# Designs tried in a protein design chat: VH-VL binders against StAR-related lipid transfer protein 4 (Stard4). Part 8

Target 1, 199 residues: StAR-related lipid transfer protein 4 (Stard4), of Mus musculus (Mouse) (q99jv5)
Amino acid sequence: ASISTKLQNTLIQYHSIKEDEWRVAKKVKDVTVWRKPSEEFNGYLYKAQGVMDDVVNNVIDHIRPGPWRLDWDRLMTSLDVLEHFEENCCVMRYTTAGQLLNIISPREFVDFSYTVGYEEGLLSCGVSVEWSETRPEFVRGYNHPCGWFCVPLKDSPSQSLLTGYIQTDLRGMIPQSAVDTAMASTLANFYSDLRKGLR

## First folded at step 20 (VH-VL)

Design y1 (from x2 with light chain A50G)
Fold by ESMFold2, look of step 20:
Parts: structure tokens; sequence; C-alpha cells
Structure y1 (fold): chain C 199 residues (1-199), chain A 122 residues (1-122), chain B 107 residues (1-107)
């Protein structure tokens, strides 16, 4: 309850950050990715935005924890719900594939996930939580407050505008240039992979 | 091995629509990759026109977006280019190509067709 | 659009020479850089992707290096079949953009 409200308010604050504070990191296949220094850790807060050719509920149902996520997300290799609170929130553990020819080795994350209404659409947000069980195959990463805003596109009612805020501490010993490459490219590929999954 | 072959008219009149088809052999276009069109203007200019994923997701060069349509026909293992309202500036060699769709290396063309010369002249 | 600038525009060299061709991007493209070889009357052929990885079947005398904005293609010992035009291409941004080409000619 309190955690979900604080998380939601943090994402709404990110969604209000003035446009001139962002720097473009990547623009590819109808997706723009921006970044700015994170206030949560020594790294970047990333913003991504692009149009999806589907309605809000279906877009968010493919993003939040559920049966569709592993069908389209080529980076995510497993997803387990560890605790289920209500239909709109849970604790999940997921893993990611290695990237950049394993310069970034596989990661795992344990996140609180919360989905709530936002304007005429939805916000699906999350943050990593403490979880003592670790596995030697994975480096435990940490997601600082993150989330996806999805609202109907005003002039095209069958389309949605999807805006994400991501700030991931990948942990371990990774060259900064590899981190920067992986974060921006992963966000752009998220959109292209999701578009394939919605078709 | 994967092979791409362009086909279509070599001469097109101004204001008409240029239509080209790429036939793919040795790989099913429904199995992955993006499938793209690139043109080479006289004297050296290579220009990416656009790319399509077999399910219909398309991405175009913004300079051409209002004039171009790329489509795929998985039953024929083909993809096509239509460019409307052509002018002499559209005279070029047109190539179809397979665009890599893999994390970390996406967007380069690993297989090219032979190219087809299109001249726009009355 | 990202401008890709190649240098030199042309180079004359002899069989056995080491040749270096450069490509500069107008903005950071990280390692999203490919090199192509084009012989007269033929389609471009991929040589290198990811700035430094050789395409399968490409001779080991070809190598690529660089990241960010500055990239090089090196041919360590030029062979007769290497006389061609070489293009770089970035894929970090759409539209994908190509360099203007570097023509490698026999001296």
Amino acid sequence: as target 1 above (199 residues)
Amino acid sequence: QVQLQESGPGLVKPSQTLSLTCTVSGYSISSGYYWGWIRQHPGKGLEWIGSIYHSGNTYYNPSLKSLVTISADTSKNQFSLKLSSVTAADTAVYYCAREVDEYDIEGYMDVWGQGTTVTVSS
Amino acid sequence: DIQMTQSPSSVSASVGDRVTITCRASQDIYSYLAWYQQKPGKAPEPLIYGASTLQSGVPSRFSGSGSGTDFTLTISSLQPEDFATYYCQQSWYTPYTFGQGTKLEIK
C-alpha cells in the first residue's frame, strides 16, 4: 500500500521532468530514448517513448507480469511470481540473457510490481526489493523506481503512446561504455520486440 | 544459401509509381530478420529506404515516408517496394537486403540482392 | 540524420601495402558500425559488423576498430581482389546512413 503509493508518485514525478533536462541517447525504428543522471545511484535514468499499434490494456497486459511477457521479450529468460498480493501487484523474480557477447553476463532481479490507472490509461511500475536467496548463475541487479505509462493516442483511438522510465544498476564489473550501449539498445529493442508480440 | 533477387521495370515515367519485388530463396521471410530496400544514386549515394518485419511492422526513411510503401507476402516468400510520384531524382540502382535483427548488432545488411537499375525518364 | 564522413575519398596503393580507411560519425553511434565492399557492377558485400567483427568468409587481412565516433578499416596486406569501393554504415539511429565511400585503386 505505502510502497505502491510512493512508487507511483515517484514515477509521476519522473513523467513531469522538463524536456530540456533530457539528452537523446538513441533514436531508431520510431522510438526515442533519452537519459539524464540518476538521483538514485551512480548511473542514468532513461526515458523511452514510442507509439504502439494497440489499445492501452493490451499493451500493458504484455508488459506487466503475466503469460505474455516471455513470448515476446527476447532479453527475459525466466519469470517467477514469488508473492502475489492482489491482481495489480506482486513480487517477481526474472532473469535476463547475456549481452554484448557476455561482456554483460546474465542478471536476475527481484522486483515489486504495481499497476494502476493513469489518466485515460495505465501505469505499470516497479522497484527491486530485498531478497536474500541468490543463484550463482546470475549477478543480482537492482532496478530503482521504473515504470511504463501507456495512454490512448488522441487522434488514433486504436493506438497508444508508451513512455518508459528505467534506471537499472546492473552491478558487477562492467565497462561503462558497455552499460551505456546495453541500456539504450535494450530500451529500443523492447519497443520493436513488443510491436512484434502485439501483431 | 540465402539469395535475394530484385525484379521490376527498368524504365518508369515521371509521376508514376515504381514497383519492385524481391524474391527470397534459401530462407523463409517469416522466420525472422527485417527485409529492407536500399538505393544507390549515380555517383555513389547509398540511401536506406525502409525495412519490414514479416508480420507487417515497417520503418521508413523519413525523407521518403509519404511516398513509400513496403509490403511482404510470406506465401510467395517475397517483399515489395512501391514509390509513388517518381522524378528523375529517383533514378538509382535499387537493392533489396536482409537486415540483421539481433541484439547488439542489429541494422546491418548481411545479404544483398544483385540490384536492379531504375531510370526515371519520359 | 547522422552524417558518416569517410577519409580519404580515394587511395592508390600497391599489392602488399597496408591500407587504412577512416569513418567518422557526427554523433556517438557506439559500436553500431558496419563496413561493406563494393566492386564495379556488383552489390555491396558485408565485411565487418559491430565495428570490429569479421563477417563469415571474410579474409583475416581485414580488420575493423573504433567506437563512439571514429572508426577504421584496415587491410594488412593488400591483394589484387581488394581494389574496390568501401562504405561504412551506422545503425544506432534511423534512418540508417552510409559514408560517401572510399575508392581503393591500383597504383
Scores: ipSAE 0.824, ipTM 0.914, lowest interface PAE 0.8, mean pLDDT 92
Fold by ESMFold2, fold request of step 22:
Structure y1 (fold): chain C 199 residues (1-199), chain A 122 residues (1-122), chain B 107 residues (1-107)
Amino acid sequence: as target 1 above (199 residues)
Amino acid sequence: QVQLQESGPGLVKPSQTLSLTCTVSGYSISSGYYWGWIRQHPGKGLEWIGSIYHSGNTYYNPSLKSLVTISADTSKNQFSLKLSSVTAADTAVYYCAREVDEYDIEGYMDVWGQGTTVTVSS
Amino acid sequence: DIQMTQSPSSVSASVGDRVTITCRASQDIYSYLAWYQQKPGKAPEPLIYGASTLQSGVPSRFSGSGSGTDFTLTISSLQPEDFATYYCQQSWYTPYTFGQGTKLEIK
């Protein structure tokens, strides 16, 4: 649909943003997290990058909606597919644990998810959509266009380079410094947790 | 409770390989955490060498050259440090430590070994 | 690498004094700061994590504060057993880095 094409094009645009526009937010355990002001909301667009010791298909299969995600992702507490459209796209609802001693309380997101080829690898991307059902134990957040590019390493085809673009409006009443801490640390922990899940 | 104990030779010749083992009791290294090595040079501060997760994910201080290897043996509840081609600059007290792997506080060393002195005769 | 600068390098103080030790990071490390106590001939021991949370079993006279780049360790009423060297450590970036230490001597 038109949503998937627009979403894919937006992620490809983010992937072309010049290095000079990014500022380092965190660098830990062989992952670098950068950020720049978002054009979608009053917040940041985050970029993360690191090498994974697995092939593209297995890496993306652990990220996209599916049975593996809850096995390794300590932040994600539930995941349900609400609508199927094609093998490579769906609407999903997921929830996250609280962070920073519940300064950020548990969140839920309802996202359109789309996975497609990109160069010698894959792009798995998403964006939040309207969904009227809410639950009182969660704050409904909103993901602006986001996604994961995964391509084989040129010199080591058994390894992959994983690059993410994350643009989350957590909503609610959260101090900006807590948002900044949580976003950068969540992205770094995403990589370390995924690496454990792939082993 | 959880205890860590370093073992290995206290004297190593230049160009040889420094090899240390940390034995963990009171906790299974396959149950979580990162497991790290830190050293303290004479009259100087502390320097993180690297850390390992039991499944093999390993991270190193780039300043310690590419000759460092950290490994884990879950069947013996041990993890080890090897540093190749040592020089006098590698003379230090070596500590093993448990590194916390929890949101908001990761990278904190909550249990330390006793330390073992390694001297590299120049 | 993130430089961690402690001040002062040494302190001589009396029993009952309030002592403050500072630690400055060369970049924003948010609250990813730990404090350790090392007595002569012994390994470092954890005191504080997350900038301000006391490790279990640490006396309540110890406290930590700060975020961003500037942090403090305070001993509200100095005891003779507090003679030691104190180190801060950041964990927002790897390599993890430590301050150079602050030696506290009791007079």
Scores: ipSAE 0.827, ipTM 0.914, lowest interface PAE 0.8, mean pLDDT 91
Fold by OpenDDE, look of step 21:
Structure y1 (fold): chain C 199 residues (1-199), chain A 122 residues (1-122), chain B 107 residues (1-107)
Amino acid sequence: as target 1 above (199 residues)
Amino acid sequence: QVQLQESGPGLVKPSQTLSLTCTVSGYSISSGYYWGWIRQHPGKGLEWIGSIYHSGNTYYNPSLKSLVTISADTSKNQFSLKLSSVTAADTAVYYCAREVDEYDIEGYMDVWGQGTTVTVSS
Amino acid sequence: DIQMTQSPSSVSASVGDRVTITCRASQDIYSYLAWYQQKPGKAPEPLIYGASTLQSGVPSRFSGSGSGTDFTLTISSLQPEDFATYYCQQSWYTPYTFGQGTKLEIK
């Protein structure tokens, strides 16, 4: 409960950051990715935004831990729920494929995941937690407070505005340019893949 | 071998709609990739018009968005371009192409059609 | 939109020469840069993608380098079939944009 509350509040704070504090990192296929220096680690906080041609509940159901994420997200190679608490609250473990021709080797994440109502939509957020079990074939990454806001469009209720805040420490020895490329590309492809999955 | 072939009228009158179809052979458009249209005005460089994924997701050049419609017919393994209200500025060689959709290397065209010349003239 | 500026616009060279064409992006596009070759009356054909990866079937005399905003296409030893127009294209941003082209002519 303390984690979920803090996480929600943190994401709300990110969502209130002024537009002029963001710098465009990538803009492709009707998605914009911005970044600013993170206050959580020596890296960037990313903001991504795009319109989805589906209702909020369905969009978030495809994003949140569940049976659908692996069907469309090309970057995610596995997803396991390690612990389940109350509704919409769990600890999940997931892995990602290598990136940039394996300059970035596959990563593993263990995240606390929490989905809650936000305005007329939903907020699905998460943060990495300690987990003792390790697998040598993966480098353990770390997600600082991250999340996805999804709200219906005012002019078109059948569409949703999806806004993400991501600040991932990939860890390992990766050139910063590679990290920058990977993060921006990942977020852009997230939207493209999700759009494919929703149809 | 993947092949793309453009088809459609080579002459269009001003204010009418340019309509082209690209027929893909040797590869199913439902298997992946984006499918794009690029044009080349005489004496000018190349201009990306837009691309479509077989599921129906389309992305357009903002400079042409209001006038362009791209569609796909998976049953015929074709995708099409419609450009409305054409002017002399739309006279060009039109190419259809396969747009790579892989992490880290997406967005370049690895296979092109031979191109079809479209002239806008009264 | 991202502006892609090639240099030179035209170049005359002889068979066997080393030829270098440059492409500059108005913003950082990392390695999302492709090179195409176009011969008169023909469609462009991909030469290089990802700034430095040779397209399958392309002769090894072609090479690409660069990242960020400055990129280079190099032909180590020009062959008769290499006389054509070359274009760079960025794919980091939509709309995708091309350079204005570099015409490689026989000296």
Scores: ipSAE 0.920, ipTM 0.954, lowest interface PAE 0.5, mean pLDDT 96
Fold by OpenDDE, fold request of step 22:
Structure y1 (fold): chain C 199 residues (1-199), chain A 122 residues (1-122), chain B 107 residues (1-107)
Amino acid sequence: as target 1 above (199 residues)
Amino acid sequence: QVQLQESGPGLVKPSQTLSLTCTVSGYSISSGYYWGWIRQHPGKGLEWIGSIYHSGNTYYNPSLKSLVTISADTSKNQFSLKLSSVTAADTAVYYCAREVDEYDIEGYMDVWGQGTTVTVSS
Amino acid sequence: DIQMTQSPSSVSASVGDRVTITCRASQDIYSYLAWYQQKPGKAPEPLIYGASTLQSGVPSRFSGSGSGTDFTLTISSLQPEDFATYYCQQSWYTPYTFGQGTKLEIK
């Protein structure tokens, strides 16, 4: 309960960051990715935004831990729920494929995940937690507080505005240019893939 | 072998709508990739018009967005371009192309049609 | 939009020559750069993608290099069939944009 409250509040703070603090990192196929230096680690906090042609509940159901994420997300290679606390609160473990011709080897993440109502929409947020079990075939990454806001468009209730705040420490020895490329591409492709999955 | 072929009228009057169709053979558009339109004005460079995913997701060049409609027909393995309110500036060779959609190498066109010339004239 | 500037706009060379063409992006596009070859009356054909990866079937005399904003296409030993116009294209941003082209002519 304390983790979820803190996480929610942190994401709300990110969502209030002024536009002039962000710098465009990538803009492709009706999605914009911004970044600013993170206060949590020596890296960037990313903001991504795009419109989804679907209602909030369905969009979030495709994003949150569940059976649908693996159907459309090309980067995610596995997803396991390790512990259930409540209907909208769990610990999940997921893996990602290698990127940039394997300059970035496959990663594993263990995240606390929490989904809650936000205004007329939903907030699905998460943060990495310590997990003792290790698998040598994966490098353990770390997600600092991150999440996805999804709210209906006022003029088009059948569409939703999806805004993400992501600050991932991929860890390992990766050139910064590779990290920058991978993070921006991942977020942009997230939207493109999600749009495919929602159809 | 994957092949793309443009078809449509080679002459369009000003203010009318340009309509072209790209027929894909040797590969199902439902299997993946984006499918794009690119044009080349006489003696000029190349301009990306827009792309479509077979599910219906479209992306357009903002400079042409208000005038462009791209659609796909998976049953015919075709995708089409409509450009409304044409002017002499829209005279060009129009190419359809397959746009690569793989992580880390997306956005380039690996297969092109032969192109079709469209002239806007009264 | 991202501006792609090629240099030179035209170049004359002889068979066997080493030829280099450059492409500069107005912003960092990392390695999201492709090269195309276009012969008169024909459609462009891909040569290189990801700045340095040869398209399948492309002769090894073609090579690409660069990242960020500056890229180069190199033909190590020019062949008669290589005389054409070459274009670079960035795919990091939409709209996708092309260079103005480099016409490679026979000296």
Scores: ipSAE 0.940, ipTM 0.963, lowest interface PAE 0.5, mean pLDDT 96

Design y3 (from x2 with light chain Y93H)
Fold by OpenDDE, look of step 21:
Structure y3 (fold): chain C 199 residues (1-199), chain A 122 residues (1-122), chain B 107 residues (1-107)
Amino acid sequence: as target 1 above (199 residues)
Amino acid sequence: QVQLQESGPGLVKPSQTLSLTCTVSGYSISSGYYWGWIRQHPGKGLEWIGSIYHSGNTYYNPSLKSLVTISADTSKNQFSLKLSSVTAADTAVYYCAREVDEYDIEGYMDVWGQGTTVTVSS
Amino acid sequence: DIQMTQSPSSVSASVGDRVTITCRASQDIYSYLAWYQQKPGKAPEPLIYAASTLQSGVPSRFSGSGSGTDFTLTISSLQPEDFATYYCQQSWHTPYTFGQGTKLEIK
């Protein structure tokens, strides 16, 4: 409960950051990705935004831990729910494929995941937690408070505005330029893949 | 072997709509990739017009967005380009191409059609 | 839009020469850069993608390098069939944009 509350508040704070504090990192296929220096670690906080041609509940159901995420997200190679608490609250473990022609090896994440109502939509957010079990074939990454806001468009109720805040420490020995490239590209592809998955 | 072939009228009158079709063989457009249109005006470089995914998702060059429509017919393994209200500036060789859709290397065209010349003239 | 500027616009060389063509992006495109070869009356053909990865079937005398804003296409030993126009293309931002081209001519 303490984690979920703090996480929600943190994401709301990110969502209130003024536009002029963000710098465009990538713009492709109707998605814009911004970044600013993170206050959580020596890296960037990324903001991504795009319009989805689907209702909020369906969009978030495809994003949150569940049976659908693996079907469309090409970056995610596995997803396991390690602990389940109340509804919309769990600890999940997932792995990612290699990136940038394997300059970035596969990563493993263990995240607390929480989905809650936000305005007329939903907020699905997460943060990495300690987990003792390790697998040597993966580098353990760390997600600082991250999340996805999804709200219906005022002028088009069948569409949703999806806004993500991501600040991932990939860890390992990776050039910063590679990290920057990977994060921006990943977020853009996330939207593209999700749009494909919602069809 | 994947092959793309453009087809359509080589002559279009000003203010009319340019219509081209690209027929893909050796690969199903429903299997993936984006499918794009690029044109080359005489004496000029290459200009990306737009791309489509087989699901119907389209992305256009903002400079042409208001005038361009790209569609796909998976049953025929084709995708099409419509450019409305053409002018002499739209005279060009038009290419259809397959746009790579993979992490890290997306956005370049790995297979091209032979191109079709479209002249806008009264 | 991202502007791609190639240099030189034209270059004359002889068979066996080492040829270098450069492409500059108006902003950081990381490694999202492709090179194409176009012969007269033909469609462009991909040579290199991801700045330095050789397209399948392309001779090893072609190579690409660079990241960020500055990129280079190199032909180590020019062959007769290499005389053509070369284009760079960025795929970092839409709309995708191409360089103005470099015409490689016989000296």
Scores: ipSAE 0.752, ipTM 0.913, lowest interface PAE 0.8, mean pLDDT 95
Fold by ESMFold2, look of step 21:
Structure y3 (fold): chain C 199 residues (1-199), chain A 122 residues (1-122), chain B 107 residues (1-107)
Amino acid sequence: as target 1 above (199 residues)
Amino acid sequence: QVQLQESGPGLVKPSQTLSLTCTVSGYSISSGYYWGWIRQHPGKGLEWIGSIYHSGNTYYNPSLKSLVTISADTSKNQFSLKLSSVTAADTAVYYCAREVDEYDIEGYMDVWGQGTTVTVSS
Amino acid sequence: DIQMTQSPSSVSASVGDRVTITCRASQDIYSYLAWYQQKPGKAPEPLIYAASTLQSGVPSRFSGSGSGTDFTLTISSLQPEDFATYYCQQSWHTPYTFGQGTKLEIK
């Protein structure tokens, strides 16, 4: 199947993983982060979940490639759309700040991005693709299939439930404890920063 | 330097609402950080009550969530605590504090008010 | 909730002594640990954050170590102004939780 169809199917599969396969990694500021061993690489698949005080479309519009992402995401330092296929899919290149006092140096990623309907909401997902241009100030990381499901809350239509699946190979030489800390804390901070950005 | 000062009544009767205000000087609360409330029970440890970002995002200790409201007034450079339906168990020294909001080191209180004693009695 | 357990609950020591206070978390908090000093009638004051980084203005006789679940605050040579109660606090999860305190008294 096409990249978008295979990516979407993979994320739906992750969204079906049974509760008892997950272990809690972090719970902070009304966000829970879980993890389990990845089937894609020697690392972890992370799941994050929390409620957003906004409707699905506005939440996803702040996450997907677009004009608002850099306004709120303190980890993301640049975002360029390299190829645009349709309004809902593109190839993007983004960079991240160093973490843990630069124990994790700045990274760059080149991802295919795809946004599509999911139940009464949206799924915005991505996966890294091959891109030959590299820049020496960044380590090229790799995102295995990842994405954000956002659906309305059943009894509270002004709120949304945001669930993410993140599966990043940061590459380079990083102590495992630093990877574990950074992945869980980044996901929790993603939610708190997004909440500030939605206003 | 940054200073925080609590204000409010020191005596509150059971079932009333405890209302405290923290006035911040030397720093604008709209410039960052979370702003929190912590209490210290007589002869016991410290308990985090909750924190607020100036735009209104608030987070509460689940043990108090149904009873607590924290709010901010950026025009006065203040943030406030209301605790409803108080009992004798709410007798404590109440501190306001600035909570660090930096990736990788967030969540400790780097500046504290001097504290205000609140007694719930009679 | 993450439980924070300090030991000892109190210690008597003399000026010039080396003192070690421990804090244990009920689960891995990595390096998300802070230490506070509280003198009688005063608010807690930050001492150490990120397990081992001294807050600005804190004397170098204070040090913190550890990661994961086991953490240590060390005062290398006690001074008269160090007699106080010391608290650890984790910030990996909310609610943020504190140890029950360690009271450091004059012997």
Scores: ipSAE 0.814, ipTM 0.913, lowest interface PAE 0.9, mean pLDDT 92

